# VHH binders against Putative ferric-chelate reductase fr1B (fr1B): the designs that were tried, part 15

Target 1, 128 residues: Putative ferric-chelate reductase fr1B (fr1B), of Dictyostelium discoideum (Social amoeba) (q54wu1r34to161)
Amino acid sequence: SNYNLQWIIFNETITIQVSINKKAWIGLGWHCQGCQKDGPMENADYSIATFDENGQGYVWDCYQENDPTSQPQNDTVFKGAEDNIISFSGYQTDQYSIMMFTKKLSTGDTVGDHILVNGPVDFVWAHG
Below, E stands for the ipSAE of ESMFold2; O stands for the ipSAE of OpenDDE; V2 stands for 0.75 times the mean of E and O plus 0.25 times the DockQ between their complexes.

## First folded at step 8 (VHH)

Design g50 (framework vhh_etentamig_d1)
Fold by ESMFold2-Fast, scan of step 8:
Structure g50 (fold): chain B 128 residues (1-128), chain A 123 residues (1-123)
Amino acid sequence: as target 1 above (128 residues)
Amino acid sequence: EVQLLESGGGLVQPGGSLRLSCAASGFTFSSYAMSWVRQAPGKGPEWVSYIYGSGGRTYYADSVKGRFTISRDNSKNTLYLQMNSLRAEDTAVYYCAKTYSPSGTFTIEFDYRGQGTLVTVSS
């Protein structure tokens, strides 16, 4: 595989690091159980990391919009929609993309099970 | 059934432009984000661009930022990619993808079951 995922739990927090051995963007999705809708609509939050020409990381809170009147913020950098995000850092070179974030743990959190990264084989798949 | 039909590819010289289209059906188009994904010969898929369901926010891979523009027309269920200043490395089959998180998961899925449209940039 062409990526690494590591995490550590300490003092009611989790720190997750995702590393990819190529220039790429990294996508993380958090699905709110109480926010889920039936049918063709999706009510889920995504956080996508991307990088500028200097290798500095930025995070977007890309909400799946099922309300066509919803207007997203005009900011190019967003620190996530969850109150429990403590820190974020990311950087990219020609050979690597790295993202690290720390958040407070909640009772329903699932550690490291569903982090998805942008890469040739891991991130994009056909829906059968 | 989700259907995605890409068109607009062709042969262009470096520095040229093309506009790709994707006709979507089988789902509520305006309720889902959409992406463009490309696959060059002998390579795996590479994400290119993303657009909110409302069209209010767009994101691009660093390799295409400033050269490509993603847009959508929700009244026509159509996604577009305007490609300017094309380079030989942009040669690939381009797919449009319904972008969403399945219920009960933390993952992001791309549904790109169409045939794609071939873009060849030759010098």
Scores: ipSAE 0.006, ipTM 0.179, lowest interface PAE 10.9, mean pLDDT 63

Design g51 (framework vhh_etentamig_d1)
Fold by ESMFold2-Fast, scan of step 8:
Structure g51 (fold): chain B 128 residues (1-128), chain A 124 residues (1-124)
Amino acid sequence: as target 1 above (128 residues)
Amino acid sequence: EVQLLESGGGLVQPGGSLRLSCAASGFTFSSYAMSWVRQAPGKGPEWVSYIYGSGGRTYYADSVKGRFTISRDNSKNTLYLQMNSLRAEDTAVYYCAKYGTTKIDLTSGEFDYRGQGTLVTVSS
């Protein structure tokens, strides 16, 4: 469970950094509507980082509705295509995975630190 | 007890066709998206295709797009992979995978549950 999560809110944006001491994908929950459903991804908005064979990271953003058949799409669909993700960088080695991304905030947005690494680890929510 | 049992593999010549089946039990089949994942001898796992629980959306790896078709029959709790125009590069053990809400890394082969696999050999 060793991980580091940091965020900074500035000029209507949030920059989030996550590092995990294992080779894995990284998921970070943005907010949850209708929480108390099975699974950390149901009715949650999150960003997922995946990595290629050279350690290069890719990100995609996804909102999960109350539909257990809904599944996240792969990184190529959302890499640079979503207006709410301004920047992304990620890197992975055999020992660790790191990602950093910047997203726009809107009035009433909430910020969470749901971390998914081969399963859920932590769930904390903050209100902006 | 979740069980996934693959079948339909075998030896085929290049250009041939096979249909793989996966019989699922122990969970509400229609509520979960399913994937096919393969592993060639001496290589890591490669995601091949997935399908929504409803069957309403399908996705394919570029290496199989246009040749393979994923489908499901929720009344029979069965997942299928129709493989046409087979190539030597398609030789692999094919696994039926239950796609969970917490394991979404297609590149690492991370899934809630994976079956025993069925071997497909494409050789003349």
Scores: ipSAE 0.000, ipTM 0.126, lowest interface PAE 15.3, mean pLDDT 63

Design g52 (framework vhh_etentamig_d1)
Fold by ESMFold2-Fast, scan of step 8:
Order: C-alpha cells, then structure tokens, then sequence
Structure g52 (fold): chain B 128 residues (1-128), chain A 120 residues (1-120)
C-alpha cells in the first residue's frame, strides 16, 4: 500500500521509521500480548505523530483502554512512566508524512502489529 | 462549534498556588473526558491530567502527581486544575482539551490557553 515501515531492535529499545504517501497524522501501535482485545483500537499502546501547518512533528505516547468509544490515553495515565519515547523526529510535506522514534520495548509487546492513518485501518505484522 | 475558554493564569512565585478554569460549550460536557495539556516556550505539548466525564476517575502525569488536582463541575460545564507547590518548570501555556480525538490529533479540541509563569 502507500506506507513504508522500517524498524531496528537493539538493547531493549526499538527505533521505528514510518512514512505515508499522504498529508496526515500517523499512528503506530502494538498489541499487548495477553491483553484482551475486543476490537482493533482497544488494549493497545500507540505512538501518534501529528503535524502543524509548518510541517513540524509532535509525538504522543498513548494507551487505548477497553472502551470502543474511548480515545487513546497517554502512557503515563496507566504505567506511571514519565516519558517512554527516547527520541523523535518528524516532518510533513504535501506528498508525505514521516516519523522516526526510539522507545523502550516492553515485555509482551508485538512490534508493528498495526498502523493508523486518520482512524482505524490495517494491522501490520512486522515480526522479525 | 466546540468552544473551550481557559482562564486563571498569571505570575506566581515558586511554591505558590494557582487555580485554572475552562468554560466549555458546543457539546454535552458530562459525556466526555477532559484533559489539561501544557506547552512551554519552544517545546512540544505535554499532557498534564485527565478526568472521566463523570468525574469518577482522575489521572496525572508523574511530574505533577501530588501537586495538581483536576476536577469538574458538570452543572456549570467547567473544568478546573488546582496547582500547588509550583516550580519554574511548570511555566507554560495551559490548554483545556476535549479528551483525545480518535479521528484527528489527540489535542485538536483545545482552547486558546492561559499563561502560567512561575518566577521569583
């Protein structure tokens, strides 16, 4: 499809690069292994990148709860961790949106199990 | 149509207290969770606190736990943030936000903000 996903795991961290061939926000999430998931957007950890009018990127580390009407929650709400994201860069043009970040890889996470672009879309297996 | 108007910011000394308010309109206030988000000069937005629509559950960023208290009055469509033991690093524009938008960005439904400056 119109996205490219690359990732590297090293020393209990993951560095992920996502590019999408459109001007939009980007979400990358992974399902917690052993967590009950009633739908695509529930019980998953997300990192969401948004962009301002100048193409500047911002990242949010969110957790989605067991409520199909709920919005993603910040990871600090549930885990008590101040910042899960070690580094981030992002930029956007009229042709594409790109983000790259490094974060801690938690026990039970399934790397790259979904990509979100303007709402619920496809789950992507990026098992290495 | 969603409108959020923050107020209560100002200049305070370290160790001081301040109470922020957010007047909401254009949606059924009690049906939505609400957040406080701040942005310091030259930095990206930082989530501060979250409260369920009912007021029955509250959550806080680790940096403000024990110092800040979020609350709401659904009869007045108003969200509050009580800020105690303020520090220089709390200096930021504070925004009231309608939960996290699932169809757009997490903070698309935010107001104009209110400036909090903590300095001696």
Amino acid sequence: as target 1 above (128 residues)
Amino acid sequence: EVQLLESGGGLVQPGGSLRLSCAASGFTFSSYAMSWVRQAPGKGPEWVSYIYGSGGRTYYADSVKGRFTISRDNSKNTLYLQMNSLRAEDTAVYYCAKGYSWTLSPFDYRGQGTLVTVSS
Scores: ipSAE 0.000, ipTM 0.143, lowest interface PAE 13.6, mean pLDDT 64

Design g53 (framework vhh_6qgx_2)
Fold by ESMFold2-Fast, scan of step 8:
Structure g53 (fold): chain B 128 residues (1-128), chain A 121 residues (1-121)
Amino acid sequence: as target 1 above (128 residues)
Amino acid sequence: QVQLVESGGGLVQAGGSLRLSCAASGFTFSSYAMAWFRRAPGKEREFVAAIYWSGGSTFYTDSVKGRFTISRDHAKNTVSLQMNSLRPEDTAVYYCAAGSYSWTSTPYDYWGQGTRVTVSA
């Protein structure tokens, strides 16, 4: 399966759009530049999109996990409206999953640094 | 090859309406966020409104919320700005922009030449 990733920065915010050509959950990592010096997964904040039986998307906040074999959803806490998440839109069909996510941009953050999609080969780094 | 062409500007009385349109060509329109900016005489360009590639998310500067509506038509490669309840402070040259960037780049790749809107008291 392939994925498409786009982002745009405007007025101290960043909007990220992720679409994948399959039915799956989508994870996005935020990695602070200058805050992490060792491994690529340390000190990463994750936002994860999951989808219900009707294709409706939901955003979750996860604490950092250094084990790449663990499932981020096991550490997920639902937050209906997060202070740093300005907007979220998610939709899923049998053929694709789409997520659009806007948050406030913080100094030193790396956006799109880390994308997780369920499956052992869907861990991807997007250095920006 | 890339081109953004604005139209629909003009003179209007306070309280009136105008619809601006921007025709896009030379790039994959459906993959780009589209936005409107404006520049009043003696001022820098400021953001007005944006709509993202899916058409589902829109953003507005506070001074136009509830008065302006941005929309896009993928079949025609057009983005539009419906401006209602116009006020003299909306007088500016309005610019269409297209973009999709990381934070290390300019937020918008392409810009139109602009269309003038004058609102008289």
Scores: ipSAE 0.000, ipTM 0.137, lowest interface PAE 14.8, mean pLDDT 64

Design g54 (framework vhh_6qgx_2)
Fold by ESMFold2-Fast, scan of step 8:
Structure g54 (fold): chain B 128 residues (1-128), chain A 123 residues (1-123)
Amino acid sequence: as target 1 above (128 residues)
Amino acid sequence: QVQLVESGGGLVQAGGSLRLSCAASGFTFSSYAMAWFRRAPGKEREFVAAIYGSGGSTFYTDSVKGRFTISRDHAKNTVSLQMNSLRPEDTAVYYCAATYSPSGTFTIEYDYWGQGTRVTVSA
């Protein structure tokens, strides 16, 4: 509801910023070209961001994880198993949560297709 | 109002196969990590398998690696556990569980649980 989505495409990268006017976790889905799935996260892979008591953001990649002890990524460059996610930063206050992602563009990619906000019923589409 | 309903349990001979299914309702299925846990008579509940994201990463406990396969069907809003080469020690009540946490192996992290389906493997 009270969310803002902005993006900038420069060269072969896209930087996506999501802000929510509340204290919440944020999920963002990236288009999966050639994938065809039924359901809410159709044609997307995703990352989930959470925040600690100091407002520090952490991103958890849900793709290709085989280790239950994998560490969350923080406000530094995210160099996960996927080569397409270049950087992540996140910050939260009592009034808002903000996330910024930079990723490589693939042929046919679109801006994040899905935004997930706090809980199973808060699922919204975002289109660039 | 979140509900997970297991099915597919039964009696099978050692070396046989069985497929468990879990139907999910009341939440955004594809946004959650799904897992199977089991509890044998006289034992604590233990982790079996988990799947994260859209058909993505899977994790298995050592005793079932190579024998069990977890999968998702987003069209049917279900998660399945294909159990091959079953052993008497696989006898247990199998539970479906869901959470948003990507670690997927700790019971305390799972917010929603099914009622369980019984699997008995005869020697």
Scores: ipSAE 0.000, ipTM 0.089, lowest interface PAE 17.6, mean pLDDT 63

Design g55 (framework vhh_7aqx_2)
Fold by ESMFold2-Fast, scan of step 8:
Parts: structure tokens; C-alpha cells; sequence
Structure g55 (fold): chain B 128 residues (1-128), chain A 121 residues (1-121)
């Protein structure tokens, strides 16, 4: 319950900021009614942030019916060009875990993500 | 309850090979994603590679791609990092990590204690 989620849609992208008032790994996923999957990671459309011992954030982008399409990347070396995730920033302290990322709405050549500009969105929140 | 144990670390010559194992207990192995991280002296912990699903789709850091291979053996509750063409810059403590896939769980909930890999020139 000690979390804050903010998002904005602009120019065919969504930017999401998530902050938790504790040290945690953060997951954020998309699903639609009838698209809920609790199976292996390869069957989900999720963005997951993990943090190392020094608080550096890494992001994974997972596609439905495909395995994650991007490798975890430090925010200082994020490439993003071939990923659905355009940008990522994440940092963790003993008191807070924060991530912000920008993601393309609908993947152009695939319908991997189930988020619509004016449609319903269903966010799933998970943290350690 | 849940435990990860690394093994297979040690001393190797540059150009050599080494296989790390991570044996798990206390959860349903096939439902988890697994990853390897490493930390060199004086540096932050970095991602090395990951494996997802029972079939084992894999992802690697650019620095190890083509040299390292991650795999899993669901029957043995174990996953591996095969390290080939080792370089001195691969010297680090290697950690294994596991995370469940679910709407209520976080990835990388569990970490091993680490195993030292030293590559001499």
C-alpha cells in the first residue's frame, strides 16, 4: 500500500513512474480480460525492474507468446532502439525503490502489449 | 525454505572454460526464471544472463554473448552457466538468482551466496 503509480500517454508512448516506500524489486504487467497468464515468463507482456546491491536499476521487457525481447540494462547504457522500452531509469535505496520507463504503445509489427490509448488498461503490481 | 547454492567456481587460465551450477530447493523449479549476475572487486553487481520457461529461452549481456551459455535442467532443479573463452575481465564473484512468474510475486526473490571465479593470464 505504500506505493505511488503515475502514467502519461503522449505521441504513441506511455511513460510510467512507480515508486515504493521500501526496498523492493518492481514488476509491472499488462493483461486484458481473458489474457491473464500465471505461466512462465515467456507467456506474459511485462516490464520488470530489478536492482543490484548498489541500487542500480535494470529493466526487462517480456512479450506475450515470446520470451523477453530485451536484456536487462543499466540506465547509463540503455540502448532501447530495438526494444519496446524507449527509455528507463531506476534507483533503489533502503527507503525507496523508484522506476520510470517509456514504452511504445502497441509494437507496430506485433500486438504484444495489451494497452490502448482510450481503452481499458489493467495493471498488475508485484514487488519483493 | 527456499535456497540457492552455487558451485563450480575456481581458478582458470585465460582462454579456458568453467561451468557454474545453481542447485535450488523449496519451490517449483519449472515455474521460475533464473539469472546469473557477477560482481568484480570495486565494481557494482552486473547482469550476465537469464533463462526463462521450461524450454529455456536465454538472454545475455553484450560482454559475454557468444562465450557464455545458460541452461536449465528441470529434472535436477539446477541451472547452469557454461563459460567459454574466459578473459581476465571475467574475474568476479558470480551469483545466481531466481524469481517466480505470477501476478503477486516479484522476479529475483531469491539469491545465492556467490561463487568466486578467477581468470589468470
Amino acid sequence: as target 1 above (128 residues)
Amino acid sequence: QVQLQESGGGLVQAGGSLRLSCTTSGFTFSSYAFSWFRQAPGEEREFVGAIYGSGGRTYYADSVKGRFTISRDNAKNTFYLQMNSLKTEDTAVYYCAAGSYSWTSTPYDYWGQGTQVTVSS
Scores: ipSAE 0.000, ipTM 0.153, lowest interface PAE 13.1, mean pLDDT 62

Design g56 (framework vhh_7aqx_2; at its last look DockQ between E and O 0.01; V2 from the best seeds 0.00; counts 0 for: pae E 14.5 > 2, placed apart)
Fold by OpenDDE, look of step 9:
Formats: sequence, C-alpha cells, structure tokens
Structure g56 (fold): chain B 128 residues (1-128), chain A 124 residues (1-124)
Amino acid sequence: as target 1 above (128 residues)
Amino acid sequence: QVQLQESGGGLVQAGGSLRLSCTTSGFTFSSYAFSWFRQAPGEEREFVGAIYGSGGRTYYADSVKGRFTISRDNAKNTFYLQMNSLKTEDTAVYYCAAYGTTKIDLTSGKYDYWGQGTQVTVSS
C-alpha cells in the first residue's frame, strides 16, 4: 500500500496528513533526534488513526516503549504523559483512509512525545 | 460545487460577544476540517482557529484562546466562531475556510475553499 504524507509547520505546531489507498487504521511514528540506536518501532512517538463503522476517524496520541515485544499505547497510560494532539481529522471509505492531526513541535511531554524538527524526518509507517 | 458563506458579523462594543457562522454546501460536512481566519486593515491575514474532523478537536491562536470557541453542527452543515470578551483589536474581516479530508494540501498552506468574509467591528 502506498502512503501519502504531507505536513506544514506554523505557530510552533505541525499539521500532518497521512493517507493510504486502503481501508485500514493508520499509524505514523517518529523517534527522538539522535535515537537511531533504538529499534525501528521502539521508543517512538505515534499518532494512530482508527475509524468507526461510519468512516469517522479518531487520532490517538501514542507511544511505544523501548521494548520490541510491546505495541504503541495511548500516552495517558504512561505516568507523566499526556494526550498532546491539539486537533485531528480522520475519514475512511472502502477505498482509502486519511488521517490529519496537529500537535506542537515540542509538546513538553517528555514521556510520551518526541520533538519534531523542521527538516528531514524518518517516519515509521504502520497500518492495519 | 463547494461553497462557504460567512454570516453574523457586525458592530459590537468591547467586552461584548458575537457569533459567526459559516454555512457550507456541496460536500459531506463531516469529511472536512474547518478554520477561521481574520484580516485587519493593513495587516496580513492571520489564523484564528480550527476544528478538525468528527472528533471536534479545536486549535486556537494565542491571541483568541480562552475567548473564542469554534463548534460545528453537522446537521446544518455549519460551523461557528463564538467570540466573547471582544476587544478593539479583534476588528477584522473574518473568513472561514475548509480542508477536504479527501484532498488536503498541507504543503502549500492553501485551504481548498474560502468564504467571502464578514466584517466584525469592535468599538471602544
């Protein structure tokens, strides 16, 4: 499946859109700067979109611990972490799924979030 | 054809309240993200706030945070800007805009659709 990724930075926030030509949940993750030694999916900040039977999406602020046996979980399950998604949009059909979300480049959540910097970013892709 | 139309603008005293409406047509309302912008005389157009998707999460400019609220009514294909505690510096033409969830251009910063704007004047 092919991903389409777009983003814009303004007012110390980033808005990201991810679309896929498939009916699926969507996950987008990223590591902290200088954390290349971490596993490909571990210690990563995730935004994950799920969709209901009407095609309406929810975007979850998630984090995966540095544990290859774990899965991304809502930030709120981690002590000291918060849901830092400012806004989101999601829509799904039988043919495609789309996720959009906005969050601060630096949320201040040092537990569940990684800072996003303007420039090249290695994103982790996931879908259902 | 997709259309956005603002209404509810007018003259109001400082400290007062006003509610703007943006009525949309030509698309499935729940499939879009919506924003309010404003442009004061001699100033650049600035972002006021946005409401995204079915979740109804909102984001506001710091200058209006705590005073303005954005909501939506899917049944009426309308989203709103409730402006409380208005200040003279809130005087501007207010525009509504929409990103379609089927096609959003976040690279150009251009919304897919714009309203024509409504004047809001806050007097001292």
Scores: ipSAE 0.012, ipTM 0.219, lowest interface PAE 9.0, mean pLDDT 85
Fold by ESMFold2-Fast, scan of step 8:
Structure g56 (fold): chain B 128 residues (1-128), chain A 124 residues (1-124)
Amino acid sequence: as target 1 above (128 residues)
Amino acid sequence: QVQLQESGGGLVQAGGSLRLSCTTSGFTFSSYAFSWFRQAPGEEREFVGAIYGSGGRTYYADSVKGRFTISRDNAKNTFYLQMNSLKTEDTAVYYCAAYGTTKIDLTSGKYDYWGQGTQVTVSS
């Protein structure tokens, strides 16, 4: 496949890294109870990383338009609607795009990853 | 044959220091994550610390953070646990473990390879 997915669980947190061997935006989904109920994206929530022309990464949530105070984030601590995300880092070159984030794990969380990259959809699932 | 072998255990007084070594053989050392676990008599095995990734990022259980340091020497196929300010509660058999995957729960105990254990006894 055209991507690498790594994750580490430690002290009730998960740190996830997605790297793609091309210049692209990255969407990563994880299992979410009561989210979307139809199709292969059922019960998934998404974080999307975009990159500026200098390769700096930013993270977006899918409901940004419903919250005008939402801003792109990089290398920062998240709060409010994104309070489960502790940190984010992203960067891009002509050859690759990388996204990393750390979030808190809740009781009953399932590590299941859906990756979206400029068209094709990739899925990876793991049960903890 | 793939093996991990601990050394450096022994008897030490509270407040003292010990350095444990885990020497590996039979596989490519740099492709694995390495962890230390311990088990006291009558207790469950618990996570102590780990070193993982190309940058050698380290992780520690809260009970040892600030007192123990994990490191590795890729050229010697060995990784270490430096134990300082030892307490009687640190008395346990210490095990080294190795894991060859990019998806890991560090505290789970689901590792590919384990050493045989080395006894650490801290007396008051």
Scores: ipSAE 0.285, ipTM 0.684, lowest interface PAE 2.2, mean pLDDT 72
Fold by ESMFold2, look of step 9:
Structure g56 (fold): chain B 128 residues (1-128), chain A 124 residues (1-124)
Amino acid sequence: as target 1 above (128 residues)
Amino acid sequence: QVQLQESGGGLVQAGGSLRLSCTTSGFTFSSYAFSWFRQAPGEEREFVGAIYGSGGRTYYADSVKGRFTISRDNAKNTFYLQMNSLKTEDTAVYYCAAYGTTKIDLTSGKYDYWGQGTQVTVSS
């Protein structure tokens, strides 16, 4: 397929890889630590980590599904791995883009799926 | 130079309303999470609510949800706390604070910048 999402859970960490068959900005979302979709919000719903085609990493605003004002913003500044993300990398060619990151697992974390591509922004959302 | 200043505090009867303002300077306003905290005598500062992200998303503590509303005016570099249906338990010094990310934090120790506070007193 044109889009592949893989993850490995090892000990207390999860490593997530996403790839797409084009040169694009890639992003993948994950559930914010302690967030609940149906209950009171503690630290927002979702955070999204991205890796653009120039190698710049971003942490997007928390994103609420079905909120009409909710969308990733391209001006989000990546906060270093000391918060939740311990590594963040990617690689691109004219035909292929790969993003990978590793984070520590915590209670309530789930794997999310959100792809941002160069040009029109596509949102891909998966519950796991 | 980065600054926050609260205003709009005062004395109000229970069941009444009050609007607090936090005027900011020296920020790229849309790049920060802005939060309200409050502190009653003998208590730790407690989170009240926040506005964050370029879309102006909001999040509230359970104790104020449905009664308090946070909004912002980017042209005035100001954000607001509209407080309705006030209770005597809402009596506190209210602080505005800024955090240098778009993700909110309920822990007051994470915030980089603070205002000096404004007293809200709710009488029975």
Scores: ipSAE 0.000, ipTM 0.124, lowest interface PAE 14.5, mean pLDDT 63
ESMFold2 (binder alone), look of step 9: mean pLDDT 82; pTM 0.838

Design g6 (framework vhh_8dlx_2)
Fold by ESMFold2-Fast, scan of step 8:
Structure g6 (fold): chain B 128 residues (1-128), chain A 122 residues (1-122)
Amino acid sequence: as target 1 above (128 residues)
Amino acid sequence: EVQLVESGGGVVQPGRSLRLSCAASGFTFSSYAMHWVRQAPGKGLEWIGNIYSSGSTFYNPSLKSLVTISRDDSTNTLYLQMNSLRAEDTAIYYCARTYSPSGTWTIEFDYWGKGTLVTVSS
């Protein structure tokens, strides 16, 4: 309840912002029709933002966790979520953490189905 | 009838400052959170930031040091102050009103202005 989810839909794209009123990492999942093999948590497309000591955000592509080349991304598109994420930014202060990204919308997509905050998984529904 | 009208755009030189205005009518402006968004030529939409009815602000991290959003509820006006303008800030700037469904954290926009063009060139 200490987090905000905002989005803007424009010409088949959605820009999503997740903010938390504390210093924490942020995870956001999304679903598209026919993209998931199992239930909401399994094989879902995720982005996890982490922050360094200077407040700079980085995003991880969780679909390729066992790939030895899997590294945090900053200001680039992601493999495994190709065509789903166009841009990313993240920032953290002592009082809040923010993650924002833009992705292409497909008919039937639901964004913000999963938001993970600092440990236990919390699910938040968003409609676009 | 809800209306949002942006103004203050124009041609400015790099390094200068510019303040945009958004005149709101047809609703109780002081009760709504308001947003600024922009679209550069040939690019997608980029969210700039918002200001809640309380006056608290929240900015796109990539733009936070370059912009300030404020409001004057007595004149139903929203402002965007931009400093140290760069060529990459060339865009159409839009004012938007927030809609938040009851009992949710999700926020969407229900009204947009037509935009005002800012061109940063030497």
Scores: ipSAE 0.000, ipTM 0.156, lowest interface PAE 13.2, mean pLDDT 64

Design g7 (framework vhh_8dlx_2)
Fold by ESMFold2-Fast, scan of step 8:
Structure g7 (fold): chain B 128 residues (1-128), chain A 122 residues (1-122)
Amino acid sequence: as target 1 above (128 residues)
Amino acid sequence: EVQLVESGGGVVQPGRSLRLSCAASGFTFSSYAMHWVRQAPGKGLEWIGNIYSSGSTFYNPSLKSLVTISRDDSTNTLYLQMNSLRAEDTAIYYCAKTYSPSGTYTLKFDYWGKGTLVTVSS
């Protein structure tokens, strides 16, 4: 698939820009080096951008979370999902989708090779 | 009291179809976008897709040809139709209500259901 992906790490933040030559959602993932689920599998740390009918972008962040299940009588949100996102912009037309976001980078987070390596917990989804 | 209750999970053979439901109450269902998300054993969350109040849908490209999301606003019910199930579709499936973004383009889920388990095995 044809897409352009760039990122830069600066002062404990990562800024990522993705553009795709079609109308699609965009997903990016990376693996937290210290994040293990006391077992053979490790949770993924990833962000997903979606777009509404008017081309306005929205982003959500799926961090390491062992139990996303809500309980009756409790108002539960996806804990920490959006707290690390410093900025986001996204725009979509019938011909392309583009997003850019800046996120705080944790000491244990890995980028670069892990962003581009396919595996159970290291993945990148970049178009529809 | 906002509640989301998933149902329809169970053990199913590879290649078959399954329809999941999410019964919503305690809010104006027709005014909100709704999402389906799943989590396979030992893995993180995977977004499946959403449906806006207008009925427009957006899907995870890896799943687009295998799933259909629909809603019935008269009964406050969200549906996920899955076809050609594979072993890798084994997961807990959640429906989620998205709180409208406040400010710039950040999306939050303010309510999740308890989930329904789908096990695909022969």
Scores: ipSAE 0.000, ipTM 0.147, lowest interface PAE 13.7, mean pLDDT 62

Design g8 (from s8 with G98Y S99G Y100T S101Y W102S T103W L104S S105L F107Y; framework vhh_8dlx_2)
Fold by ESMFold2-Fast, scan of step 8:
Structure g8 (fold): chain B 128 residues (1-128), chain A 120 residues (1-120)
Amino acid sequence: as target 1 above (128 residues)
Amino acid sequence: EVQLVESGGGVVQPGRSLRLSCAASGFTFSSYAMHWVRQAPGKGLEWIGNIYSSGSTFYNPSLKSLVTISRDDSTNTLYLQMNSLRAEDTAIYYCARYGTYSWSLPYDYWGKGTLVTVSS
């Protein structure tokens, strides 16, 4: 597979590992069961990993409102005592990008079944 | 052959500090993020923290004030400094490398672990 997505749920937390055989940023969508009505990405929450020149990863929480063309807003990892993300790891080489993170699982949340991969001019939405 | 070898465990009294080491070989250590994970007797795995190749660290929020992770890329060594040890810190401590495509957890290689017992 071009990507590998695995997750584990423990004590109301979810740990997710995403790896892709491409140098790119990685996004993972989280669907709110009662929130998603129509259109791709509508009323979904996203976590996006980006990488610096040394291959170090950073994760950002984003959301999508009722406009599929809206740009996600980047949020800082670890928002303090109210954080959704309790750990993050990531790194990147010229051949692949990998991220792992653990977040608290909200009632009604499910792991997103979509992965976002952005190349220089390409944007790919894929099931995980 | 990828190898990770933990050392520095033993019996320590409550309130003391301890430093664990992990000697890495068989891969380009400086290119990988590394993790510390522990498992107390009869319990599941608990992630302690990680350190990226850049030296940036992320910790389990429950443990952040009690531990420090560092690395020495010139000697291929990962360290875990633990302070104010308590009985509940009794566990086998594992060094782990950030994972690959084949694994269900974000760790692809683990050491055999080093036992830390906090007891009077």
Scores: ipSAE 0.000, ipTM 0.144, lowest interface PAE 12.0, mean pLDDT 63

Design g9 (from s8 with G98Y Y100G W102Y L104W S105L; framework vhh_8dlx_2)
Fold by ESMFold2-Fast, scan of step 8:
Structure g9 (fold): chain B 128 residues (1-128), chain A 120 residues (1-120)
Amino acid sequence: as target 1 above (128 residues)
Amino acid sequence: EVQLVESGGGVVQPGRSLRLSCAASGFTFSSYAMHWVRQAPGKGLEWIGNIYSSGSTFYNPSLKSLVTISRDDSTNTLYLQMNSLRAEDTAIYYCARYSGSYTWLPFDYWGKGTLVTVSS
């Protein structure tokens, strides 16, 4: 497909790269499998990448509470959120939109060289 | 007034090491995670790494073996140590303060940058 997701676990962090073969904003989220879901991004921690006229990317990272009527909120509403979110980069051309996001892995996660494909988390993707 | 001032750039020969500094003022430096990012001519931003208020560091995997980030909270200074410089490391280097969220902008304050040119 026109959607490409790659990730690397390294030194207790996960770096996720999302690319698409078009000029568009990118939304990427993940959802707790055990959490109640009322919509595509309800109860999700997600990032939305947008691009300015020069192709520079910006990412907005939000956490959706377990309330289908609530607005997406920034992660700073949760005391530890800033410690989990490290950095991002994004860029866009007429052919491509790319977002890269680095997140700290929580203590107690299965760490090592293998990727945790199966787990309590589902990914949700959208673009404009 | 929040200010970040990078220094230590210049023209450097390939294979050399270089340490950049970022002097912070106008906020409680020790309470913020700090980042290094760079922009090579004609390219987008590349995240280098960060250091939390705790002193824990995380690096772009492609750069981990080549850089070290540290901080001195007593002098409000952030450092980037770079080793084995290559022509591809030619860029403007920025220090940036993590905003506490990625809702509006991932970094709320940036320095003006310091240019590193790797040339023989």
Scores: ipSAE 0.000, ipTM 0.119, lowest interface PAE 14.5, mean pLDDT 62

